# Ledger of designs, part 5: VH-VL binders against UPF0128 protein PH1314

Target 1, 225 residues: UPF0128 protein PH1314, of Pyrococcus horikoshii (o59052)
Amino acid sequence: MIKMLEGYYIIENPGVVPAERRFRMKDLKAWGYDLHLGTIEGERAYFISKTGERHEGETYIFKGKEYHVSRTQKEIPENARLLARIIIERGNPYLEVWLEEEDVKFPLTKEDPRIILKRIWEKEKLNQLLKHVRAVGLTTDFYKDNVFTQGIPLPYEEYPPKVRRVLREVKDIHRDLTGFGRFVFQYFGEVDKMHNYRLYWTLPTLHLFDIDIANEVDKVLGMLD

## First folded at step 11 (VH-VL)

Design d1 (from c5 with heavy chain Y109V, light chain E55Q)
Fold by ESMFold2, look of step 20:
Structure d1 (fold): chain C 225 residues (1-225), chain A 120 residues (1-120), chain B 107 residues (1-107)
Amino acid sequence: as target 1 above (225 residues)
Amino acid sequence: QVQLVQSGAEVKKPGASVKVSCKASGYTFTDYYMHWVRQAPGQGLEWMGYINPSGGYTKYAQKFKGKATMTSDTSASTAYMELSSLRSDDTAVYYCARDYDWLTGYFDVWGQGTTVTVSS
Amino acid sequence: DIVMTQSPSTLSASVGDRVTITCRASQSIDSWLAWYQQKPGKAPKLLISDASSLQSGVPSRFSGSGSGTEFTLTISSLQPDDFATYFCQQYNSYPYTFGQGTKLEIK
């Protein structure tokens, strides 16, 4: 839905911020990890390490426990799911990641989501996300101020076609990819071949760990550059 | 199934007015701008303007300002276009056409057309 | 207003022929151009948007290309159903404008 409020146009989908989400091997790899099957203190387990840091057949000590790598996984096992959620503890966000094999849960990591998101975005060169992120919690806020020549804000109907397309792309991302989203946009016109605009974008943090979604958001943030 | 059904043909005298209706079905009426396009006999297509059914915002091609009035009735999912002070050169087929997605500027669904004939 | 000029105005061709219709804009419209097909007594049908994006359900023998001021619609192997009038339309700037049409007739 497009709605004008106080001189801004708002694209909202009042869907659900997910409590947890399933992820693919490509996402885990983008986060910078390998998934291993092996043992922890002699007991069968799945665990992660930084990409390339540990190899099949290796035994090592980490945080006082003995790990043995039997197999580095190429894919998530067919009978398993890679799951993650954002939890807030004492006002701080954490990404909690685990593998669920049938009825057994194998914790993989619990880390500050900002660290992992920065790693993903740097590796994948998602420069719009890097530059414009302002807050990370259960939702992530982006703010972009690209105003070089201030003027009277234009109504949507007076946007150039490419600018109107930005709002439609945001609608599609909210509907098809993220469920919940709030995008607030103000456009002042094109001067010297530069678009003058301001935007706020709030999206579920958990979806930004899906590399395909992150890439689409980055593309839309840069459409008018 | 998305469709637009227009009111029937009209024969009018010069100086009269006519109001063409366009009933929409199969989609959320307020999510798409509705355009009106004219086609005079044996001639090409002319964009007349549009209405945003959400809130009633209209835009007219300069040629049709003061001549055409576009309105909508959200509860009936119906758009209207009224022509005033008819002249013989207003004789044409008038189409309603739905914008592809909010406001792109091109039209994926068209009404069947309404023939308006203005003669003495 | 942006003037859209089509050529040729009338094109005579046979089933199986490859045909090309051109559309010229009086100023740059980037790629904000659509193509429509219209048969006598019928409303226009959208074929192509954004210069080259084929609409769902439109046969693949139709294609579009171009940007800036020069655009083409191509039918790779003409079928009996394709004899109609074709219009281009720009949506870069208000007022939106159509080309004058190209009537594709059986030879």
Scores: ipSAE 0.624, ipTM 0.853, lowest interface PAE 1.8, mean pLDDT 93
Fold by ESMFold2, fold request of step 16:
Structure d1 (fold): chain C 225 residues (1-225), chain A 120 residues (1-120), chain B 107 residues (1-107)
Amino acid sequence: as target 1 above (225 residues)
Amino acid sequence: QVQLVQSGAEVKKPGASVKVSCKASGYTFTDYYMHWVRQAPGQGLEWMGYINPSGGYTKYAQKFKGKATMTSDTSASTAYMELSSLRSDDTAVYYCARDYDWLTGYFDVWGQGTTVTVSS
Amino acid sequence: DIVMTQSPSTLSASVGDRVTITCRASQSIDSWLAWYQQKPGKAPKLLISDASSLQSGVPSRFSGSGSGTEFTLTISSLQPDDFATYFCQQYNSYPYTFGQGTKLEIK
């Protein structure tokens, strides 16, 4: 939906953010991990290690437990799903990741999402996300202030065509990719071939762990550069 | 299926008014600007203006300010264009045309056209 | 107002020919240009948006190119269904304006 409120336009999809989301091996690799099948204290399990750190046939001790790597997975097993959620414990956000093989859950990691997101965004050169992120919790907030010459905000009908396209692209991201989102936008015009605008964008944190979604958000944030 | 169906042909006397309707179906009426385009006999296309059905904002090409009035009825998913003080040179086919996506400025769905003939 | 000038006004061609229609803007319109096809008694049909983006369901023999002030519509191998009048339209700035049209006739 697009609404004008006191010189701002709000594009939002006020849906419910899913409690958990399925991810691909591509995403797990972007997070910096390998997935292994093997044993933990002699019992069959799936577990992760940093990419390249552990190899098939290796036995090691991690946090007081013995791990043995039987097979490093090239893809998520056909009878399994890689799942994650964001939880808040004692005011701190955590990305909780597990593999669900049929109805059995194998915990993989529980980490600060800010650390993993920064790792992803640096590796993938998502510079707009890096530069403009302001808060990470159940949702992630971005703020971009590209105002060099400020005037009275323009109405949507007076935006240049490319600026109107930004708002349509945001609508498409909310509809097709994230389900939930809130984008607040204010445009002051083009001076010396520079667009003068301010934006605030709230998106579900969990979706930003999908590298294809992260790429699309980064592209839109840089669209008027 | 997205469709725009316009009201039928009109024959009017100079000085009269005419109101052309454009009923939309198959999409969310308030999500797309509705444009009106004129084509005089044997002539090219002229953009007349648009209405945003969400809130009723209108914009007119200068040539049609004071001549055309664009309105909409969101409960009926219908746009209207009214011509006042008709003259013989208002004789033309009038199209409604839906913007491609909110307000892009180009039109992917057109009504069938309404012929307005102004003669004594 | 941005004046859109098409050339030629009339083009005679045979089935199988490659034809090119040009559209010139009186000032830069970046790539904010669409092409329409219109047959007698029918509403215009959108072919191309953003100078080069082919609309869904439009045959691949149609293509568009250009930016700034000069644009072309090309039909790579003319078919009988392609005999019509073609219009360019700019949407860079108000008022939106159309070219005067190019009538494509069978030779």
Scores: ipSAE 0.595, ipTM 0.842, lowest interface PAE 2.0, mean pLDDT 92
Fold by OpenDDE, look of step 19:
Parts: sequence; C-alpha cells; structure tokens
Structure d1 (fold): chain C 225 residues (1-225), chain A 120 residues (1-120), chain B 107 residues (1-107)
Amino acid sequence: as target 1 above (225 residues)
Amino acid sequence: QVQLVQSGAEVKKPGASVKVSCKASGYTFTDYYMHWVRQAPGQGLEWMGYINPSGGYTKYAQKFKGKATMTSDTSASTAYMELSSLRSDDTAVYYCARDYDWLTGYFDVWGQGTTVTVSS
Amino acid sequence: DIVMTQSPSTLSASVGDRVTITCRASQSIDSWLAWYQQKPGKAPKLLISDASSLQSGVPSRFSGSGSGTEFTLTISSLQPDDFATYFCQQYNSYPYTFGQGTKLEIK
C-alpha cells in the first residue's frame, strides 16, 4: 500500500454512507432468499428462507420455533419496505435485514455480509468483485494491481482516451449510484497492448447488495483488462 | 445556457503579439479543460492545445510551442491565449472550445471565434 | 501526427438526398472520432462523438459509423439546414487532428 504514496489520480465523492438502505424483491432474491408471510409460533409474521427451501402450506420447526408458510411473496407488499443495514459488532460485520409493514418491524436475518456478497457474486459471475475485494465493513475495499512494467506514474493528461473514459465511469458511479466513493488510480502506460495500472476503490457496502450497482462496479473494474 | 464569449478582432503587424480572451459562463469554469483551435482563411481546423483551468496545466501541439501561451483566470472565468512573434501565416480565426467532459478530447461548446489578421 | 483525410472535399446534393461523408485516419484511432458541422462565419458544432454517439439536440437523420481507420457520417435525408462544411476530428492521440473538411452544397 505504500506504493500508493507515489503519484496517483483520485476520484473521491465524500457523500454519505447510508446507515440503512431500502431494497427490492429482486435484491432479496439475488441474495438467495424467499420472502414468506405466515406465522411464527402462531403469530402473524414475515420471514425468509433459502430460495426453494420452503413452500406455501408448509409447517416446520426452525430454531425451536414453529413456522407456517401461508404465502410465499412474489413482491414486497405495497405497505411494506425491505430494509437492511451493516453493523459492526466486536470487530465483525453483519448484514441485518428486516421488513417494515406499517409500524411493525419483522426481523428477517442477521448474516455475515461477506457470505452473502460472495453468494451473489458467484451466482452473477461478478469475477472482478470476487477477485479484488479486500475488506468488507461499512464500506468495501477493492484493490487491483495490474502492473507488469512499472515506471513513473503518468499524469492524467497522458492517459489514453480509454483510461480516461474508465475514470469518468467511476465518477459517474459515485455520482449516480453510490453517492460515496474513493477511487485511487495509478497508470504506468500501455505495454504490449496491456494497460499497466493500480487501483484502490472504496464503496458503501450496502450499495453492493444492489445487484444492478454490483454489476456496474464489476464492469468498470474490468474495463482495462 | 453555457457559452464562451471571445474578445474582438485583432489586426497586428509582423513581430507583434496578441492576446485573445475567452470568457466562460453558465458552468463551473474550473471543471472543464479549455482547448484552442484555429482556422486559417478557407482552411480546416487546427488544434493548438489545451489548459486545465484547475491548476493551470497546459499541453501544446508541437507546432505551437513557443508560439502560443495559454493561461486562465479563475476569478474571471476567462481563458487567455497569447500569440507571439506574429507572422502572416498566423492570420486565422482562433476559437476557444470547451472539452465535453474531463478531457474527452472533443468539444461541445465553442466561442464565436476571434479573427487575428497579421499584415504589413 | 495522425492525418485525417475526408472525402469528398466537396459534395453537391439536393434536399431529401442521402449523403455519406468519409473520414480516413492514417493509423487506427479506435472509435475516438468526432464529427462537426460548421456554417459560414460560425463556430463548429459538435454532432457526433465516439464515432457513432449522436449528441443531444442533433436530428436523428445524422448518424456516424466506423472504427479503426475508416469512418462515415451519414445524413439520411438532407434538409435545407444541413448545407454546411463538415469536419471529422480524432482524439486518440496528441496532437488532436481534423480532416480538411467536406463542403456540402446545394446541387
């Protein structure tokens, strides 16, 4: 990382990392879950299960409690919101997911975000994210070192058009999708039709649980390969 | 309404210098590179170079190194280009042109042009 | 320097005609090409960027295509407002260079 003390180009949006984020049914499905309406210990409740694991009409015991699936939801109810947040407890990150229907909060799950992200990325074949992720907390860090022939980092004005375009895409992602981000970039030129570069990218973890955002980030990470 | 307004026509003698101004409005001046392009009478367009108003970095075409000097005044949202040691073949319309976005290399907003005539 | 060569230098056409202007680069410029329209006494106007991206406000009758070394600007149906001089410009490498222009005039 001390190599980053050399000359670099930085794209930074000091916006707000959201404390919580609203998600859609498509996101929940991407995470590998079904949403059910039914009862827990006879009381009306929303709850989740792994995709395809439970079905309507089923009664089962989970963690010592009786669950009954009345209906598997195809969409988030109109009067409800699917919400999630990242919390750090005793040095470990957790993704806490819940459903709010009117004034009632239904906890759905509390999982290691790294496990869920890995699941999403593997399923969606987001290989750049899988390969270059380094840390997951409130924000996620990506590091990519594609330096085959290292020299003095070039100034922005000496970047090829394609490289400049990538940086614009990063800027756009920060502006339009994440509202927060830090992208640090070093470029050493093109050799044998390969771009020599190094990047460090920090993004809000919650936004990466949006499958559309994750896809865009993965695409940008691979644009110079 | 983004626009670039250039200074008026100039008539100079050989060996003299001229400084053309380009005032920007309708956008954040320091967020875009400013290019300069000239066009000799009845001829095509010729890229001269650009300046980043943020920091003042300049890049010149080899042909114009030592001939053109690009500067900017952020407080006035104005770019300047000075031509020195004027010759007859420097007679042309000179345009300032805003880079589209973060030095894309093409220009979406142009000044109206400044005619510089060099004659004995 | 990359030399941009346009053809033809002059083109006579009528309203309603389909016209094509070609720009050839002395070496590959990928898709880093822009097209401009210039009318007498006026500054150039950006029409197309990245070889085929139509700028906002530009009529859909304008289109660009090509990559590498050969590019084309097409006007599907000429309108009176389209008679002007057109320039291509590469921004693949420094110095940026323009074609010599194509004057589109009324037949």
Scores: ipSAE 0.734, ipTM 0.905, lowest interface PAE 0.7, mean pLDDT 95
Fold by ESMFold2, fold request of step 16:
Structure d1 (fold): chain C 225 residues (1-225), chain A 120 residues (1-120), chain B 107 residues (1-107)
Amino acid sequence: as target 1 above (225 residues)
Amino acid sequence: QVQLVQSGAEVKKPGASVKVSCKASGYTFTDYYMHWVRQAPGQGLEWMGYINPSGGYTKYAQKFKGKATMTSDTSASTAYMELSSLRSDDTAVYYCARDYDWLTGYFDVWGQGTTVTVSS
Amino acid sequence: DIVMTQSPSTLSASVGDRVTITCRASQSIDSWLAWYQQKPGKAPKLLISDASSLQSGVPSRFSGSGSGTEFTLTISSLQPDDFATYFCQQYNSYPYTFGQGTKLEIK
């Protein structure tokens, strides 16, 4: 939906922020982890370590428990799913990640999502996300202010074709990739070949852990640069 | 599935008015701008303007300002284009055409056309 | 107004031929250009948008290229269904304008 309020356009896809999401090995690797099958204190388990830190056959102590790596997984096991959710505890967000093999859940990590997102975005050089992120919770907010020349906001019909395409691309991201989103946009015109605009974009935090979605959001944030 | 069905052919005398309708089906009428394009006999295509059905904003090519009036009825999913003070050189086929996606400026779905003939 | 000029105005060709139609803009329109096919008594049919993006359901023998002021539509192996009039259209600036058309005839 596109709506104009006092010189702003709002692109929304109404709905709820998803509670949990399935992820691929590609995403786990982008987060900076390897997945292992082995034992924790002698009991069969799946667990993670930083990419390249632990190897097959290795036994090590982590936080007072003995880990043994039997096999480092190249893919998510065929009978399992990698799952994650965002939870808020005492005002702080956490990414909880687990592997569900048949009916058994193996907790993998519970970490500050801001640390993992920064790691992903730095490694993948997603500079728009790094520069413009303002808040991370159940949703993540981005704010970009590229107004260099004061002016009166233009209506959508007076936007250049490329600027109108930004709003259509945001609509498609909300519809096809995230399910939920709110984008607020204001355009003042092009001066000296530079677009003058302001935007605010709220997206589900959990979806930003999908590296393909993160890439698309970064691309749209930089489309008028 | 997506379809634009226009009103039938019109024969008019100079000085009269004509109102062409374009009924949309198979999509959310208010999500897409509606354009009008004319084609004189044996001639090319000429963009006349558009209406945004959501809110009624219109834009006209300069040649058609004061000549054409574009309106819509969102409850009937129908766009209208009215020509006033008809002249013989207004004889043409008039098409409604749906914008591809909100307002891109090109058209993926066209009505069948309405022939307007102006003669004494 | 941006004037769109097509060349040639009429093109005679045989089934199986490769044909090229040119569209020139009087000012730069970046890649904001579409191509349409029109058969007698029918509404135009969108073939290509954004200079080179093929519309869904359009045969792959159609292709478009160009940016700025010069654009081409190419049919790699002409089929009987392709004999029609072809129009380019710019959507960079108001008013939107069409080329005068190129009539593709059987030789």
Scores: ipSAE 0.594, ipTM 0.842, lowest interface PAE 2.1, mean pLDDT 92

Design d1 (from c5 with heavy chain Y109V, light chain E55Q)
Fold by OpenDDE, fold request of step 16:
Structure d1 (fold): chain C 225 residues (1-225), chain A 120 residues (1-120), chain B 107 residues (1-107)
Amino acid sequence: as target 1 above (225 residues)
Amino acid sequence: QVQLVQSGAEVKKPGASVKVSCKASGYTFTDYYMHWVRQAPGQGLEWMGYINPSGGYTKYAQKFKGKATMTSDTSASTAYMELSSLRSDDTAVYYCARDYDWLTGYFDVWGQGTTVTVSS
Amino acid sequence: DIVMTQSPSTLSASVGDRVTITCRASQSIDSWLAWYQQKPGKAPKLLISDASSLQSGVPSRFSGSGSGTEFTLTISSLQPDDFATYFCQQYNSYPYTFGQGTKLEIK
């Protein structure tokens, strides 16, 4: 990280890190969950389980409470919203997920976002994210050090077209997908058909739980390899 | 609504200098690199160089180093190109052209061109 | 410098014809190639970038293909508005260079 103090190009969008975000059924599925409508202790409720773990008509006990699955949802009800937030409690991050139907809030889960992200990335084969993630909080940090030959960082105008294209992609991701982002980049030239570069990328953690955004970020991270 | 408007035609004698202006409108001037391209009569296009209005960084083709000087005025959203020690073979239409996005290297908006004629 | 060579220099065709213009680079430029259209007394107009990316507002009858050293611009069905001079341009490395142009005229 100290090396990043020596000349770099920065792409930063000062947008707001969202306190909470709305998600789609495809995101929840990517997280490895099914959404169920049924009862908890006889009261109507929405709840989740691991994909394929529970089935319609099933009654089971979980954490001392009786659950009954009336229906496994294929989509989020039109009068409902799937919401999540990242919270830091006592030094630990949590992903809190819930469903709001009309004015009723149904808690779904509160879990370590790092565990869920790892599961998602493994399932979706997002190898760049898996390999280069460094810290997960309200924002997530990625770091790549692909410097094989030391030298003086080049200015933007001396980057090859492909490298400039990557930076434009980062700009567009910040603009169109995340609103907030900090991308710090050093480029030291091309040697033996290999790009020598270093990057540090900070993004809102919640947006990485959007499977489409995660895929796009992973793609961009790998463009220079 | 995005457009580049260049200064009028110039007639100069050999050895003189000329400064062409290119006024930008309809977009944030400092967000795009400005290129200069010339075209001699009946000839093709020749890239001269570019300037980044944000910071003033310039890049010149080797052929035009010492010949062309590119500058900009952000308050006026105007790019300038000065040609010195004019010769007859400097006679051409000179275009300013906006880079598409963060120095892609291709140009999506062009000025109408400025004809510079060098004759005795 | 990278030399861009277009062929043919002049092309005569009729409305409705399929026409192809070729651009050759003296060395590989990957896909960093643009195509422009220029009419007499007017500035060039960007048609295609990155060898095959059609610009907004450009008719779909225009298409670009190629990579490395060989590139083509194709007009599937020539329209009256298409008679002009066409230029290719590489932006792989400095200095950026243009082809010498292809004049497309009415047969």
Scores: ipSAE 0.853, ipTM 0.949, lowest interface PAE 0.6, mean pLDDT 96
Fold by OpenDDE, last read:
Structure d1 (fold): chain C 225 residues (1-225), chain A 120 residues (1-120), chain B 107 residues (1-107)
Amino acid sequence: as target 1 above (225 residues)
Amino acid sequence: QVQLVQSGAEVKKPGASVKVSCKASGYTFTDYYMHWVRQAPGQGLEWMGYINPSGGYTKYAQKFKGKATMTSDTSASTAYMELSSLRSDDTAVYYCARDYDWLTGYFDVWGQGTTVTVSS
Amino acid sequence: DIVMTQSPSTLSASVGDRVTITCRASQSIDSWLAWYQQKPGKAPKLLISDASSLQSGVPSRFSGSGSGTEFTLTISSLQPDDFATYFCQQYNSYPYTFGQGTKLEIK
């Protein structure tokens, strides 16, 4: 990022990166999962499967255990919460997902968040996120280089209205959706109706698993294209 | 409530200077650009420039470069606009106006205006 | 500088009328246009931004449209409180410039 030392505009919110986050059924669906209520080895449990893979009334063996699907949930039960966290273990990131019903915790999955995000973004056609993601950990880094003419970065006040709008959108995302974020922006002017710019955006990974947030971030990333 | 309160009317002679103040309240002063707009009697509105209270960056319309000087005092949440070498055609109502959000370029909150009259 | 030209300069109308004010830019300003209402002895009041975005608290009878060089402010049903002078303003480029104003008066 040596190129950034020439100057940039930064939008940074020092909010907390959440250790865990609550999600909605629509998020889980976006992740490509169905939520089931049934039994595992005869004991009442919630569990997930890939969308459309398992059906109500089905009994199957998975990883040496017997699963029975009593009901495929349309919604998260009112007395339950769908929760997830990102953890780093021995150099590998994991998304842990579980359901809490009353005082009982039902583990659902522990997977590589990169795989899940890719799947989500492909399904939802979030091409900006797919193209410009660089690193996924507790936070996720996006980098977009649309510099076709080198020069000295312009100050914010010299940005055209459209560019300033983008930055305001970033500000609002940080404020209203993520609480935490760092957006670094270099603008070199407009040539032939094309914006010459570079950006680096860091966001909490968990928030990107919110499909609405992911869509909004993708939209903003593409606004200057 | 968000509001801008400007200093009172001024009567000056040609060649004199005048400094108009604009006190902001109800919001974080440094989070918004402050614009200045004037209106001659019976005439339209004329944008003069703006200041970013955070850092003090100023932008002037070419017409007002050398004529107007915009400053701010963050501790007082007050913006100032000084006019120098006053002429008769500087007679106008001068408004401070808050930029809507991070230099959108339009103004959502206005001061009540300060009448500056230049006469011999 | 971008010149903003409003038409008409003066408009007489009655309560209940549909009123249209036009603003023309000397060059394209995309949708970077705002509309203001000003009453005598008062500061302007922001009505619309980005050509068509109605500000909070502004009655829904106000609407804005247009892009590029031609813009319109419409009052669907004129109310007594609407008699005032209206200004358009571009913020596409420096310096920001206003139209000369349209005085809406009672017929």
Scores: ipSAE 0.839, ipTM 0.942, lowest interface PAE 0.6, mean pLDDT 96
Fold by ESMFold2, last read:
Structure d1 (fold): chain C 225 residues (1-225), chain A 120 residues (1-120), chain B 107 residues (1-107)
Amino acid sequence: as target 1 above (225 residues)
Amino acid sequence: QVQLVQSGAEVKKPGASVKVSCKASGYTFTDYYMHWVRQAPGQGLEWMGYINPSGGYTKYAQKFKGKATMTSDTSASTAYMELSSLRSDDTAVYYCARDYDWLTGYFDVWGQGTTVTVSS
Amino acid sequence: DIVMTQSPSTLSASVGDRVTITCRASQSIDSWLAWYQQKPGKAPKLLISDASSLQSGVPSRFSGSGSGTEFTLTISSLQPDDFATYFCQQYNSYPYTFGQGTKLEIK
């Protein structure tokens, strides 16, 4: 939905942010991990390692336990789901990731989401996300101030067509990809081929671990550059 | 199914007014700007202006300022366009047309058209 | 106002022909250009937006190209359903303006 309030346009979808989300092998690889089937202390398990760090047939010690890699997975097993959630403990966010094979859960990692997001964004050259992120918790906030010449904010009807398209693409991201989102936008005009605008964008952190969503958000943040 | 259904043909005398209605169905009426386009007999298309049903903001092509008035009734999902002080050269088919997505400036759904004839 | 000029005004062609309709803008409109088809007694139908993006449900024999001030609509193999009048429309700047139309007739 779009509305003007005190010189701002707000694109907001108050949808429900899911407590956990299913992810693909593509996402796990973007996070920097391989998925293995093997044993931990002789017991059948799924576990992860850094991409390329461990190989089929390898036995190694990690945090006092013996791991053996039987098979490195090329895809998430058909009878399993890769799941993750964001939890807050003592004011700090954590990404918990596990594989659920039928009704059995195999914990994979619990890590600061800021570390993983930075890794993804650097590797994938998502420079708008890197430059404009301001906070990461259950939601992630972006702030971009691209004002070189400020005046009275223009109404949406007076935006150039490309700027109006930015707002429509944000609406589509909220509706089709994230469910929840809040985008606050001010536009002051184009001067010397430079768009003058300010934006604040709040998105669910968990969805930013979907690499396709992260790419779309980065693309939209850079559309007017 | 997205549909725009306009009111029926009108025959008017010079100096009269006419109000054309455009009832929308099959979509969220307030999410799309509604445009009005005229087509004189045997001639091309001419953009008249639009209304944003969410809030009532209007914009008119200069030629139609003071001639056309665009309004909407969101509870009835209906847009209106009124022509005042009719002259014979206002004879045309008048279309309502829905913007593709909020305000893009091009129109994906059109009403069937309303013929307004102005003659003495 | 941006003047949109179409050529030709009338085009005679046979089923199976490849036809091209040209639209010129009096100043740059980047790619903010749509094409419409209109049959007698009917409302226009959107074919193409953003100069080259085909509307869903429009046959692939229709294509659009161009940017800046010159644009074309091409029908690769004319079908009986394609005999109509075609309009271009710019939406770069207010007021939005249409070309005068190109009538595509059976030869």
Scores: ipSAE 0.616, ipTM 0.854, lowest interface PAE 1.8, mean pLDDT 92
Fold by OpenDDE, last read:
Structure d1 (fold): chain C 225 residues (1-225), chain A 120 residues (1-120), chain B 107 residues (1-107)
Amino acid sequence: as target 1 above (225 residues)
Amino acid sequence: QVQLVQSGAEVKKPGASVKVSCKASGYTFTDYYMHWVRQAPGQGLEWMGYINPSGGYTKYAQKFKGKATMTSDTSASTAYMELSSLRSDDTAVYYCARDYDWLTGYFDVWGQGTTVTVSS
Amino acid sequence: DIVMTQSPSTLSASVGDRVTITCRASQSIDSWLAWYQQKPGKAPKLLISDASSLQSGVPSRFSGSGSGTEFTLTISSLQPDDFATYFCQQYNSYPYTFGQGTKLEIK
């Protein structure tokens, strides 16, 4: 990012990247999973399957264990919480998901977050996120280079109203949705109604698993196109 | 509550200078651009320019370049506008007005106005 | 400079009337338009931004519409407190400019 040293506008919130986050059934569904209450090897348990893959009353074997679906949950139980975290193990990121009901923890899955995010974004048609993602860890990096004419970066005050609006949206996302974030922006002017700009955006990965946040971020990324 | 309080009315002779103050309260002064707008007697509103209290960046309408000088004192949460070489047609009510958010270009909070009268 | 032209310059109406004020821009300003209300001896009050976004605390009887070069401010049912002068303002480009104003008075 040596080119960014030439001058840029930065919107940065030094908030905390959450170690874990609570999610809604809506999010789990967006991830492509159903939540089931039943038994694993005869013991009461919550578990997940791909959307539509398993049904109530079904008994099946998965990874050498017998599963029985008593109920497919429409909502997270009132006395339970759906939780997830991002962990890095030996250079690989993982999304770990579990359900806590009172004092009992039910592991649901441990998967590569990159695979799940890609699936979500494809399903939800979040094309900006798909196209411009660069790295996924505890935080996720997005990068766009839409510079067609080289020049000196303009100051904020010389941005057109639409561009300033985008930056205000970024500010609001950091404030209201993510708490943490770094947005670096260079603007080189408008030619024939085309904006010349470059951006680098870092956000907490866990927040991108919130489908509403993901949609909002995607929207903002595409506002200048 | 958020408010802007301006200095009192001024009466000046042609050729003189006047400095109007605008004290902000109820919000973080450096987080918002401050605009200045004037209104001649019985006339409409005229945008003069703005200052970013954070860093001191200023933007003037061409008409007021060389006429108006905008400054700010962050320690006092106060914006200033100085008018030089006053003429009779500079007679007007001058308003400071807070930009809504990060230079949106419209103004949500206004001072009460300062009447500047220029007469020989 | 972008010239903003309001019509009419003066408007006489009665309480309960539906009132419409128009603002025309000399060139396209997209939706970067605000409306203000000003009463005698007072500073302007922001009513609407981005052509149609009603500000907090402003009665719902006020509404804004339009884009490009033609804009309208509408008061669905005029109340006694609404008699004032109204201004449109563009913030599409520097310098920001206002309409000449529309004085709404009692018929």
Scores: ipSAE 0.829, ipTM 0.938, lowest interface PAE 0.6, mean pLDDT 96

